# Designs tried in a protein design chat: VH-VL binders against Eukaryotic translation initiation factor 3 subunit M (eif3m). Part 4

Target 1, 160 residues: Eukaryotic translation initiation factor 3 subunit M (eif3m), of Schizosaccharomyces pombe (q09722r188to347)
Amino acid sequence: DDEQSFAFLLEAVKMDNSTADEAVRELVQRAVNSPKYFFFDDIVTLPPVQQLEQSTLQLLGILSGGMTDDYVSWVAENHAHCQHQKFDEDAIARKMKLLTIASLATQAPNNTLSYGDVAKSLKIDENEVELWIIDVIRAGLVEGRMSQLTKTLSIHRSSY

## First folded at step 3 (VH-VL; framework fv_axatilimab)

Design d03 (from a1d with light chain S30N)
Fold by ESMFold2-Fast, scan of step 3:
Structure d03 (fold): chain C 160 residues (1-160), chain A 119 residues (1-119), chain B 107 residues (1-107)
Amino acid sequence: as target 1 above (160 residues)
Amino acid sequence: EVTLKESGPALVKPTQTLTLTCTFSGFSLSTRGVGVGWIRQPPGKALEWLANIYWNDDKYYNPSLKNRLTISKDTSKNQVVLTMTNMDPVDTATYYCARIYYGSYFDYWGQGTMVTVSS
Amino acid sequence: DIQMTQSPSSLSASVGDRVTITCLASQSINSYLAWYQQKPGKAPKLLIYAASSLQSGVPSRFSGSGSGTDYTLTISSLQPEDFATYYCQQSYSTPRTFGGGTKVEIK
């Protein structure tokens, strides 16, 4: 029901540019906190959303095209804003790592990502890379095959 | 291990632009979660934060001074530069650079450089 | 901007005394508070971060406590090298702001 109520709220904001500020903030809060929502281009361009504070717009910009690095520096300066808006800092950090992998997959030369390249971009150990790749595939952001022998991900499709 | 050192002019005339350089060692500004900030202290007064720059080139400025401040970095040289335009005698202060570790605090500070603004 | 008010502005104490310095934020800062020590003519030195976490290399006689708007730095047994001005600083909201300082003079 959480997915249904979110879809209803998103449609309401899309259809009415004069939607109450409270509803717009709830839409943004639910989207950034959701482990299932990754497509921020559709939200950031909405006229009611564009009227929100610069801090929120910066976060949405990061979610719609940035890397996990951008979020690390943003959140260090925006703890108060996260608390006020009820943004879950850890949920957003996880989401940014998944979006970063999707972005790397989209740009990958020869449709191939090495575990080393993923580890370097996410600032994690190579031993953790396979778990993050499984999560990004489960999220539907990337389709591909992992090879433990070559330590690579062969990309068949990516969405970002 | 970690050291920071400020450099720049000791005397600046009113209306001139101040350029300060922070040179550091024992860490890299390519390291995730690390940044460098600038803080000043007028003689006998409290500390005032000016600007931060992070490893991914994100920049933050004190809103009261934002239109006068520019912060930049050269990661390969281990340097951070602060530029402050339209200097005034009230800007006379000791200027410090300091490391930011994971955004929470300034864990290591340079010795400070005194800048006097006078005609 | 979040205003940080320190009390007292100065105090005089003897070696071995328990010293308490308070810092009041104009709004809740959710423990994003640091304490710095500054000796005459020197740069500040980080003592405590996240309200109560002791920085590596800092003597255990220093401790921090508090939450919400009210924070305290305690020196359990003052030593001669503790002559300094102490500053609190919030990192909860931009701009980062410092208290006015508390000068500790050792008799």
Scores: ipSAE 0.188, ipTM 0.686, lowest interface PAE 4.8, mean pLDDT 89

Design d04 (from a1d with light chain S31R)
Fold by ESMFold2-Fast, scan of step 3:
Structure d04 (fold): chain C 160 residues (1-160), chain A 119 residues (1-119), chain B 107 residues (1-107)
Amino acid sequence: as target 1 above (160 residues)
Amino acid sequence: EVTLKESGPALVKPTQTLTLTCTFSGFSLSTRGVGVGWIRQPPGKALEWLANIYWNDDKYYNPSLKNRLTISKDTSKNQVVLTMTNMDPVDTATYYCARIYYGSYFDYWGQGTMVTVSS
Amino acid sequence: DIQMTQSPSSLSASVGDRVTITCLASQSISRYLAWYQQKPGKAPKLLIYAASSLQSGVPSRFSGSGSGTDYTLTISSLQPEDFATYYCQQSYSTPRTFGGGTKVEIK
């Protein structure tokens, strides 16, 4: 029930604009580090969150609509900030790859996404693409059917 | 395959503004995760980082140079430009541009251009 | 700013020697450290990134190690082309900072 305690923290911050800085930072830390939380628009718009430092707001912006390469550029200049805020760089990198696939799926012509396009966007080998697609489906961000023969994902639904 | 080359004036008078251009090939600043930085080295001294620019136009500057620096890019021309105002003899150095690719490190460097600041 | 201190400032060595260069950061940099080689009149060349990862095309006699504040570059068997100045650089915190350099000279 880390998910349940997270939901209670989010509701507390939503209901009280005078929420302590420590609680706001815990909310953000838990959201960015969670392998299950993907809906950063719900957090970015909160007034206490908007009072945080520019580096954290940039990261939340990337999580709200950026691609994995936006994170790569941001983290190259913000390693110390990640350590001070206890942001898990690897957890965020993984989350950004999932969000990037979801974004590509939403924009895919004819509701089909090629393994080659995923590999290029994620900067990974094409033979790794199926595992990432499985993870994005398990995360509930995309529903679709993979074809190893055509090396494509047929998209039925995307949450992005 | 990756090549960078600096160009600009070899001589600058005190108080003038220096403009340096980095022209590159073998990669594009339209590629996400890619950046170009500027580093200088006074004769016989250590390397000093000046500024970085990334594919998304994010810019980072060495705060010790107190707003003397401006970095910009022209992605279509494969160029990055560094401007430094109010030049002083202590700014005499070889100026390098270098690529940043999917990491925090400068993997390919230009040959450097020597800038002498003297009256 | 994070201060990077290299030791020694210079050393004299012979071909075949094992050379060790140290880099000390004023605070932990979590292995966000690179090593560069610079020959006289030339631009620096990346040797090692992420403290211990060898850059493509760099000979295997070069290796990096370390964590926290203490990092080392080792050349296992010095070759004639290795006489150069070596610099460490941290990318953990802005501004990026370089060490003062270590000049490896012929004995």
Scores: ipSAE 0.209, ipTM 0.724, lowest interface PAE 5.0, mean pLDDT 90

Design d05 (from a1d with light chain Y32W)
Fold by ESMFold2-Fast, scan of step 3:
Structure d05 (fold): chain C 160 residues (1-160), chain A 119 residues (1-119), chain B 107 residues (1-107)
Amino acid sequence: as target 1 above (160 residues)
Amino acid sequence: EVTLKESGPALVKPTQTLTLTCTFSGFSLSTRGVGVGWIRQPPGKALEWLANIYWNDDKYYNPSLKNRLTISKDTSKNQVVLTMTNMDPVDTATYYCARIYYGSYFDYWGQGTMVTVSS
Amino acid sequence: DIQMTQSPSSLSASVGDRVTITCLASQSISSWLAWYQQKPGKAPKLLIYAASSLQSGVPSRFSGSGSGTDYTLTISSLQPEDFATYYCQQSYSTPRTFGGGTKVEIK
């Protein structure tokens, strides 16, 4: 299947330092475009990946620890690169919003994240925050409880 | 078009050293992910992998033969050389060189060269 | 070393038959398996890589399947040019090892 073929490709790049540029680029493209892949630490440090051009390395750095605003700034300068590499700008934007929530959750004081802080970080209306929280929980990046009364997310587990 | 061709002696005496050269075209050993391997096949028997060399000069040897094998490349000449010491009649086989690519499989093979080891 | 056991060692078949060849690895090889075809007096030719991916130029009647330790090569409708010896090969661990081969002979 698609997930199994991706896992095989990742394993091949990890185990064989002599893997072709085409395979490395396909691995990066599939990871970047996938709505289900969030753990870029597995990819960014691979020696074949580190040989890729600076624009791609910058994007991988953003995916492994940046925020939505970092991506917005990067993509404004790299539309042509995204077209050439077949990176899905909208898929990446969505992924960055989910990763931003996960990052905020990991850093949240007293394991509590306010809807206001999420709205500010994602540059969305506060009334849209619950939908994004549902998506980040559905993606498996955060486990927690929402409180409409206090407009907060109480975090039980987070991934970054 | 990718092509590989083996060359070397057809007859080797016991205890002598065998040297085989693989000359190829249609690809470069400076390309990331590309390598060349050697595989042999004794008459009527299965294939046996011997050694691989890659674009970055990484070398891999069959452990059962490692003390007898040396693989090297000359990227500018499009050649890979295999040396095997202390030849024995049991080493009689057709020797193939083949390109190894992403996925660690051999996608193009030379025609093979028959090496007979006898007194 | 990872041992690759192929079965059967030989089979007789007629044109149009479905042929199935099995390859068993002594430990899991995570789909790091290729299949090769070898005709008498010729070099092997790659048919399948990564257990199930068809090499460019290979007829669609060839297919590969399997995972873990158990792998299968299938020829859905045998043609005259398919009479050959078939080998599986693992690349999960060094040394790369081949199966003993399966000779597909005309009945």
Scores: ipSAE 0.000, ipTM 0.468, lowest interface PAE 19.2, mean pLDDT 87

Design d06 (from a1d with light chain A50K)
Fold by ESMFold2-Fast, scan of step 3:
Structure d06 (fold): chain C 160 residues (1-160), chain A 119 residues (1-119), chain B 107 residues (1-107)
Amino acid sequence: as target 1 above (160 residues)
Amino acid sequence: EVTLKESGPALVKPTQTLTLTCTFSGFSLSTRGVGVGWIRQPPGKALEWLANIYWNDDKYYNPSLKNRLTISKDTSKNQVVLTMTNMDPVDTATYYCARIYYGSYFDYWGQGTMVTVSS
Amino acid sequence: DIQMTQSPSSLSASVGDRVTITCLASQSISSYLAWYQQKPGKAPKLLIYKASSLQSGVPSRFSGSGSGTDYTLTISSLQPEDFATYYCQQSYSTPRTFGGGTKVEIK
């Protein structure tokens, strides 16, 4: 069970500040690559994690509060680091798009987010926006209602 | 459509600080994922990367020169500025600015500006 | 730093010839390699990125190939305007590094 083994690893690292470096790196790798893990504040603040390379800490900072454009500039300078750490660049890019939608939803005027604004922020065609909104809702990051007629998302709740 | 142009002094004395400005058109550093880098080429030698700056103000420096280099941008003026402290004759080179598009390469380059360091 | 070694340093060829230039990285760079063309007194121009992707507006006679440590730029039918120095560049690891260049002279 991948989800249960991850939860156990996270708890083990939380309980022991002297946790072996290999276990800490595995925790970070699994969190970063997971299509289901979105809340990196649990990991960033752990003392063993704070001892990792600056490049990894920068990535965790982006995952805990950045936008997709922050990742684009970071990964352009860190391909070797990603390969060495076995970070999945495509999985992270997808995760950043979901987190960016959640961030936009949190700041949306009148709790309404246009498909055009999402398309611009994610650098995608407007006809792809609904699929991304479905994914962000399915991930539990946003609750809301899509309207094909007005090309908008009406936001009920957002988590970011 | 995309153009970049370098400007700055042609002659710098040893120990002085060099300031170079890259002015561009046909794109904006308000566009997400876009950056501008600086590269130099001493006469008859290979190209050497110096620094990159991105839309979100992320900055990256060549580690061998990091303590001498500062890169900054003025998005409203379409300008990127590079400063390099403590100039030495070995820093004599043509300095180029170039656009970075989606990270791994320089897709458009300025014409270059020759900087000679001598007393 | 990753060292990029180009071969040959120079070559002379006739119009219509197939020309190949090689670039060897001191470690694997996972196809994060670009090729540039530089004419005397001019800035470099991007030809190929990510080892094999042709830049928009570049003639189809230019192609790139390779993986790991070994990369090749090919000009399938050399034209007079192809007289230039060609440089490879890796973007896999900081700092970005360039090869020493290959000068192509047309006979």
Scores: ipSAE 0.334, ipTM 0.748, lowest interface PAE 3.8, mean pLDDT 89

Design d07 (from a1d with light chain A50Y)
Fold by ESMFold2-Fast, scan of step 3:
Structure d07 (fold): chain C 160 residues (1-160), chain A 119 residues (1-119), chain B 107 residues (1-107)
Amino acid sequence: as target 1 above (160 residues)
Amino acid sequence: EVTLKESGPALVKPTQTLTLTCTFSGFSLSTRGVGVGWIRQPPGKALEWLANIYWNDDKYYNPSLKNRLTISKDTSKNQVVLTMTNMDPVDTATYYCARIYYGSYFDYWGQGTMVTVSS
Amino acid sequence: DIQMTQSPSSLSASVGDRVTITCLASQSISSYLAWYQQKPGKAPKLLIYYASSLQSGVPSRFSGSGSGTDYTLTISSLQPEDFATYYCQQSYSTPRTFGGGTKVEIK
């Protein structure tokens, strides 16, 4: 139901470049806060979205191709903006970790990611890596197999 | 080991431009998420933030001083430069550079350089 | 600009005393607050970030608490090396602003 209402809002903005500012901001807020929305290149290119302020456009750029480190630097200067726009900083941070794993998986040599490389990129303990891999697989961003023996993720498919 | 060190003139005449250089080691501004900021402290007074620069060349300035400040970096030399125009005796202060690392806070500071503005 | 008001501006305490320093923000800063220690003639050192997180290498007698507009730095048992000026700083909104400082004079 919430996914359907979001899809209707997205289609409305796509069909009408004159869409009211409030509706455009609601679209962006719902997308960045949603634990299920990961593909921001379909939003960032919309003409009404491109008319938003620089800080929001920077965030959308990070969500469209950046990594957790890019978000950490951006949010450090934009806490007040997040509060005003009702952006959920923790929800976005979690989403960025998932997108970072997906990006690493897409570029992984020999389709293999080590737990150590994931931990370093996410700035987390290696003991937390398996839970994040499970979440990225459940989100549909990566398909693969974990090996606790070798501490690696063998990638079969990645979409990012 | 992270170290930062400020350098520049100890004396500046009113209306002149101040140029300060921060030279650092133990980290690089090519590292994602890292930045360097400048903070000053007039004798016996509180700290005042001036400007930040990040690894991706994003720059932020104190709005009260924005028209007078320019911050830049030379990543290959491990240096950040602050320029401040139209110096006035009230700008007399110790100027510090400091590292910003994941979380918006200044975790390592230079020793500071005293700048006196007088004729 | 967000105004940061520290109290007291100075205090005198004995070794072993519990010391409390308060920082009040003119609007909510959502815990984006750090505490720094500055000894005479030296640069500031980070003690606490995000209101209550202790920086690596800082003694556990230092602690931070608070939320919204009201924040507190506590030194549970003052030591001779704690003789310094303490500053709070918000990073919630540009420009970053510091409190006026609290000078802790021992004995």
Scores: ipSAE 0.277, ipTM 0.734, lowest interface PAE 3.9, mean pLDDT 90

Design d08 (from a1d with light chain A50R)
Fold by ESMFold2-Fast, scan of step 3:
Structure d08 (fold): chain C 160 residues (1-160), chain A 119 residues (1-119), chain B 107 residues (1-107)
Amino acid sequence: as target 1 above (160 residues)
Amino acid sequence: EVTLKESGPALVKPTQTLTLTCTFSGFSLSTRGVGVGWIRQPPGKALEWLANIYWNDDKYYNPSLKNRLTISKDTSKNQVVLTMTNMDPVDTATYYCARIYYGSYFDYWGQGTMVTVSS
Amino acid sequence: DIQMTQSPSSLSASVGDRVTITCLASQSISSYLAWYQQKPGKAPKLLIYRASSLQSGVPSRFSGSGSGTDYTLTISSLQPEDFATYYCQQSYSTPRTFGGGTKVEIK
C-alpha cells in the first residue's frame, strides 16, 4: 500500500532527528510527487527536513501556503534541482492548481467562488473551470456545490 | 504590442554605481508567470545573464555578480530597475532587459542601451 | 555553471542553402534550451524554445532538435533576412548561460 508505506516513512522521520538523508529525501520526493498528498505542514516543520537545501525548502514552503504562480517562478529557476531530486514538475503544477483553488475557497466572500475568479487565478478558460473544481472536490480539499446556471461554487467546507 | 526600453547613463566612471531602468508596455508585472530579466553583451562577445525579477517579487541573480547586483520593480509604473555597484572597464557592454514568460525563455527584448566604463 | 559550446563560430552560406548550427552543453539540460537570432545593432529575437518549439511568428524553415547535451538549429532554405548571429541558451540550471554565437555570413 503506497499510503501505508508513506505513513511508516513519515513516522520514522518524525521519531528520529538523525534519520538518514536518503530516507528524508525519499519522504519529501514521495509527498511532493503524490497526487493525493496536500498537507505539507506535517513535513516542512520536521527537523531533518529543515536541514535540506534551500531549493527544496522553498518548494515545500510554496506547497504549504503558496499559489500556483509562486511555483511557476520557482520551477523556472529549479529544473535541474527537480531532476536531481526526481520531483515531477507536471505533478507539482497540477497539485498547485488544486491548492490554489482550495486557498481561494477559504478566502471566498459569502462562501461563494465564481468560475471567473478561478479562471483568472489559474489562467485557464472559464469552460475548463468545472473540471478543476471536480478534481479539487475529489481530492477532499473543498466540499461544495457547483451551479452551471450562475457559474459559481457554493462552499460548504474547505480544508487548507 | 509588447515593448521594452532600457534607459540609463551612456558613460560611467570606474568604481561608480550603474542604475538602469527598463520601462515596458503591453504587459504587467502583476500578471502571473511573468518576469523581467537583464542580460548584457560586451562588444563582440557572448550574451551574459545578470538577474531576473518575477511578478511575485522573487529575485534571482547571477552568482558571479550577486554581491554587486540589485533588481527591483515598480509594478504601477511598469518599470524594473537594475543597480550594479563598483563598475569596471570590463563591464562595458550593451545592457538589455527582456520579458521572461512562464519560465525558461526571453520572448521579447528591449533595444539595448550601451554603457561604456572608462576614466 | 553549465558551459554552452556552439559550432561553428562562423559559416558562409548562399540563399537556398541548408544551414545547421550545433550547441553542446557541458551536462544534460533536459531540452531546456532556446535559440535566438541577432542582427547587427539589434536585440536578440527568440526563434525556438524547449529545444524544438517554434515561437509564434517565426518561419517554419527554422527548426530545433536534440536532447541531453546535444542540440541543433536548422534553417532548411536560407533566406536573405536570415544572415545573422545565432545564440543558444540553457535555462536548466542557474545561472542561465549562452553559447558563444554562430555568425551566418553571405557567401
Scores: ipSAE 0.274, ipTM 0.739, lowest interface PAE 4.3, mean pLDDT 89

Design d09 (from a1d with light chain S53R)
Fold by ESMFold2-Fast, scan of step 3:
Structure d09 (fold): chain C 160 residues (1-160), chain A 119 residues (1-119), chain B 107 residues (1-107)
Amino acid sequence: as target 1 above (160 residues)
Amino acid sequence: EVTLKESGPALVKPTQTLTLTCTFSGFSLSTRGVGVGWIRQPPGKALEWLANIYWNDDKYYNPSLKNRLTISKDTSKNQVVLTMTNMDPVDTATYYCARIYYGSYFDYWGQGTMVTVSS
Amino acid sequence: DIQMTQSPSSLSASVGDRVTITCLASQSISSYLAWYQQKPGKAPKLLIYAASRLQSGVPSRFSGSGSGTDYTLTISSLQPEDFATYYCQQSYSTPRTFGGGTKVEIK
């Protein structure tokens, strides 16, 4: 019931701009670490969230519109902050790869994304791409069809 | 092979601005996870970190010197430039540039350039 | 700022000796620690990163250990080329800080 508990916490913070700092930090920590939460525009714009320190706001900005590259530089300078806030660096790195694929899919010319472009953007081997695409589809971020013959993803729907 | 080389003036007068250039080869600042930092070492003393710049143009400065430091990059020239204002004799040191590659450690260093601040 | 204290400041050793250098952080740095070797007139060279990971090309006689606030660099059998100054450095919190250095001199 972690999903239901999270939904109640998010609603409480949305409804009360004076929400206690501890509740706001729990909301952010839970969202950031969750392998299931991807839509950070719902969180970053909340007035209580905007009162948090710059390091956290930078991370939320990356999660709401950035790419994997932005996270790599941010985390290199924020290890202490991640440990203090109980942010899971590896969980966030994985989430950023999924969000990067979703972003690429949204911007793809002719609704077609090549495995080569995904591999280049994620800095991974092309043979790893199909597994990441499966995860992006499973996460509900992209709908499409993979073709091993052409090494492409044909995009039917995408969201970021 | 990764190589870095510092260049700049050997002598600076008090109150002047120091500009140092790091020219590198064997890697690019367009590569994800890569950065370049500046570290200095006064004669006979310990190392002191000054500033870092990353491939995405994120910049970080030592808070004790932040108001005096500017770091910038020219990715097409393979160069990183550090500027430090209002030089003082206590800023006399060997200045190094070094590569950062994931994990926040300096894996390759330039040979260093000695800067003496004196009238 | 996190203060890094190295001990000893200097030591004298003979070829073949086991040398141990300690680095103490003023607060926990969660293994975000590197060790560097600096020979006279030369730039520092990375030996160890993430407290215990040996940099490529560094001889296996060098090893790092520790956690929390207490870290150690060990040279299992000192060689002539190992006479140098060694520095620890934390990257856990800004600003990045270095220890005062340990000079390893010939006995």
Scores: ipSAE 0.145, ipTM 0.706, lowest interface PAE 5.6, mean pLDDT 89

Design f02 (from a1d with heavy chain N56S D58S)
Fold by ESMFold2-Fast, scan of step 3:
Structure f02 (fold): chain C 160 residues (1-160), chain A 119 residues (1-119), chain B 107 residues (1-107)
Amino acid sequence: as target 1 above (160 residues)
Amino acid sequence: EVTLKESGPALVKPTQTLTLTCTFSGFSLSTRGVGVGWIRQPPGKALEWLANIYWSDSKYYNPSLKNRLTISKDTSKNQVVLTMTNMDPVDTATYYCARIYYGSYFDYWGQGTMVTVSS
Amino acid sequence: DIQMTQSPSSLSASVGDRVTITCLASQSISSYLAWYQQKPGKAPKLLIYAASSLQSGVPSRFSGSGSGTDYTLTISSLQPEDFATYYCQQSYSTPRTFGGGTKVEIK
């Protein structure tokens, strides 16, 4: 019902460009904080959303095409904004790591992504990479096969 | 070894534009998550933050000075450039560039370059 | 803008003394605070970040503590090389702001 509630709010904002500021901010907050919402193009292009302050628009831009380090740079300047808007910094950081893996998978030469490249991009230990790959597959962002022997992810499909 | 060094004119006339260059070594702004900022200090006074630029090319400015400041980077040259328009004698200060790490802490600083604004 | 107020503005202490410098933020900064040391004629040097984390290469006599609006830098046993001005800085909200500085003079 939470997903249904979010879908109704999104449609309400889509249908009315004069939607109240409060509803627009709730839509953005719920999308940003949701562990299941990854496709921000539907939100960032909405006229009421484009009228929000620059800090929020920058975050939505990062969520729409950036990498985890873009978020690290942004949040370093926007801790107060996150607290005021009730954006969950840790939830967003986690989401950005998943989106970064999806982006790397989309760009991967020969549809193969090494654990070393993932570890370097996420700034994590190589032994943590498999757990993040499992999460990105579970999230539906990437379809592929992991090999511990070769320390690689063979990519069959990427949604980013 | 991380090093940063500021360069630019020592003397600037009122109304002119100041251009300062920070040249660094031991790190790259192609390294994700890293940034460089500019801080100034008038003689005998406290530190004042001016601007930051990050790997992502995201730029942040002190709102009090935003309309006068431009920050840019040349990743291939390991340089960050700060431009400040309409200089005034009150802008006389030592200007520092510094690396940003751990979410906006300035972990390594250049030696500073003194800029005097007078006729 | 978040205002950072340091106290005292200056102090004199003897080698071996415990020195405490305080920094008050005009609103909560959630431990996004750093401490810098500046010796005469030199650039600032990072001592403490995230309110309590000691920067690599900094002597263990330096420590930071605090939360919310109130933060403290402590030097447990003052050394001759600790003559300097100390600045706090918040990175919770743009613009980044520094305290007015505390000058530590060794007797």
Scores: ipSAE 0.193, ipTM 0.694, lowest interface PAE 4.2, mean pLDDT 89

Design f03 (from a1d with heavy chain D58N)
Fold by ESMFold2-Fast, scan of step 3:
Structure f03 (fold): chain C 160 residues (1-160), chain A 119 residues (1-119), chain B 107 residues (1-107)
Amino acid sequence: as target 1 above (160 residues)
Amino acid sequence: EVTLKESGPALVKPTQTLTLTCTFSGFSLSTRGVGVGWIRQPPGKALEWLANIYWNDNKYYNPSLKNRLTISKDTSKNQVVLTMTNMDPVDTATYYCARIYYGSYFDYWGQGTMVTVSS
Amino acid sequence: DIQMTQSPSSLSASVGDRVTITCLASQSISSYLAWYQQKPGKAPKLLIYAASSLQSGVPSRFSGSGSGTDYTLTISSLQPEDFATYYCQQSYSTPRTFGGGTKVEIK
């Protein structure tokens, strides 16, 4: 199973600081491209990962705490790096939008996030916001209730 | 509509630091997807990219010149500043600033400012 | 760094001629290529981006094509105002690099 094989690879890299470069790169590629993996803090801090190129480390930093805007400017300078490392630019862009919503939810005053704030942060039309909120809830990053009447998301839990 | 203009000294002595300012209008560096870059061209030679700065303050430098270059912006003044240390006669060139908009290409350019490095 | 090689370095042409300029990248640049026109004493002007997309306001006689490592700029019927130096530029990888230029001169 791909999820189980990824877990084994992650444990191997965690257990051995001298893990081969090829295995470390495979771990990063799979994590970055996975539509199900969002917890980059447990990868970026690994000593073998910290030995990778600055471009990859910048991307991991963005995935572990940045916003979608950070990715947009990074990818404009790193198309070649993405192709060489087999990073899926569109998969990462989608992941960054989900992580941005999760980050906004975590910081939201009174546990309430407006559709307007989401639309502005993601640079999308307000009418697309609900679809992105559904996806972030399905991903397990946020739990909450949407209200079309008030155009808000009431946040019950946010894990990032 | 969109205009950029470079300003700075026309003559610099060897070992001195060059400071160039790009002043622009018709767009804002607070707009997502927008950036400004610096490109130079020695007389009769090809174009050479120097540095880019983006709306979110992300900065990129030509690796061959990275230790000599600093790029910064003042979004409220519509200005981008490039500083280049330890000038040498081979740095004699016309220096351009140009806008980057959504496509990673330089779509509008300033008129250029000629910088001569001589004793 | 990605090296961009233009050919020819110069060419002589007459008004009405079809002109083609080529640009070779040292590695695939996935169509992240722009073409610029520079007239003597003036700043470059963007003509084409993403290998084949015509910049707004640029005459339709200019066209770009190519993929991978090989790219071409074509001027279908050369006009007096087209005598200039043309540069290709890749935006696929930092640092951004330019070709050496192709000077289009009067025959």
Scores: ipSAE 0.261, ipTM 0.739, lowest interface PAE 4.4, mean pLDDT 90

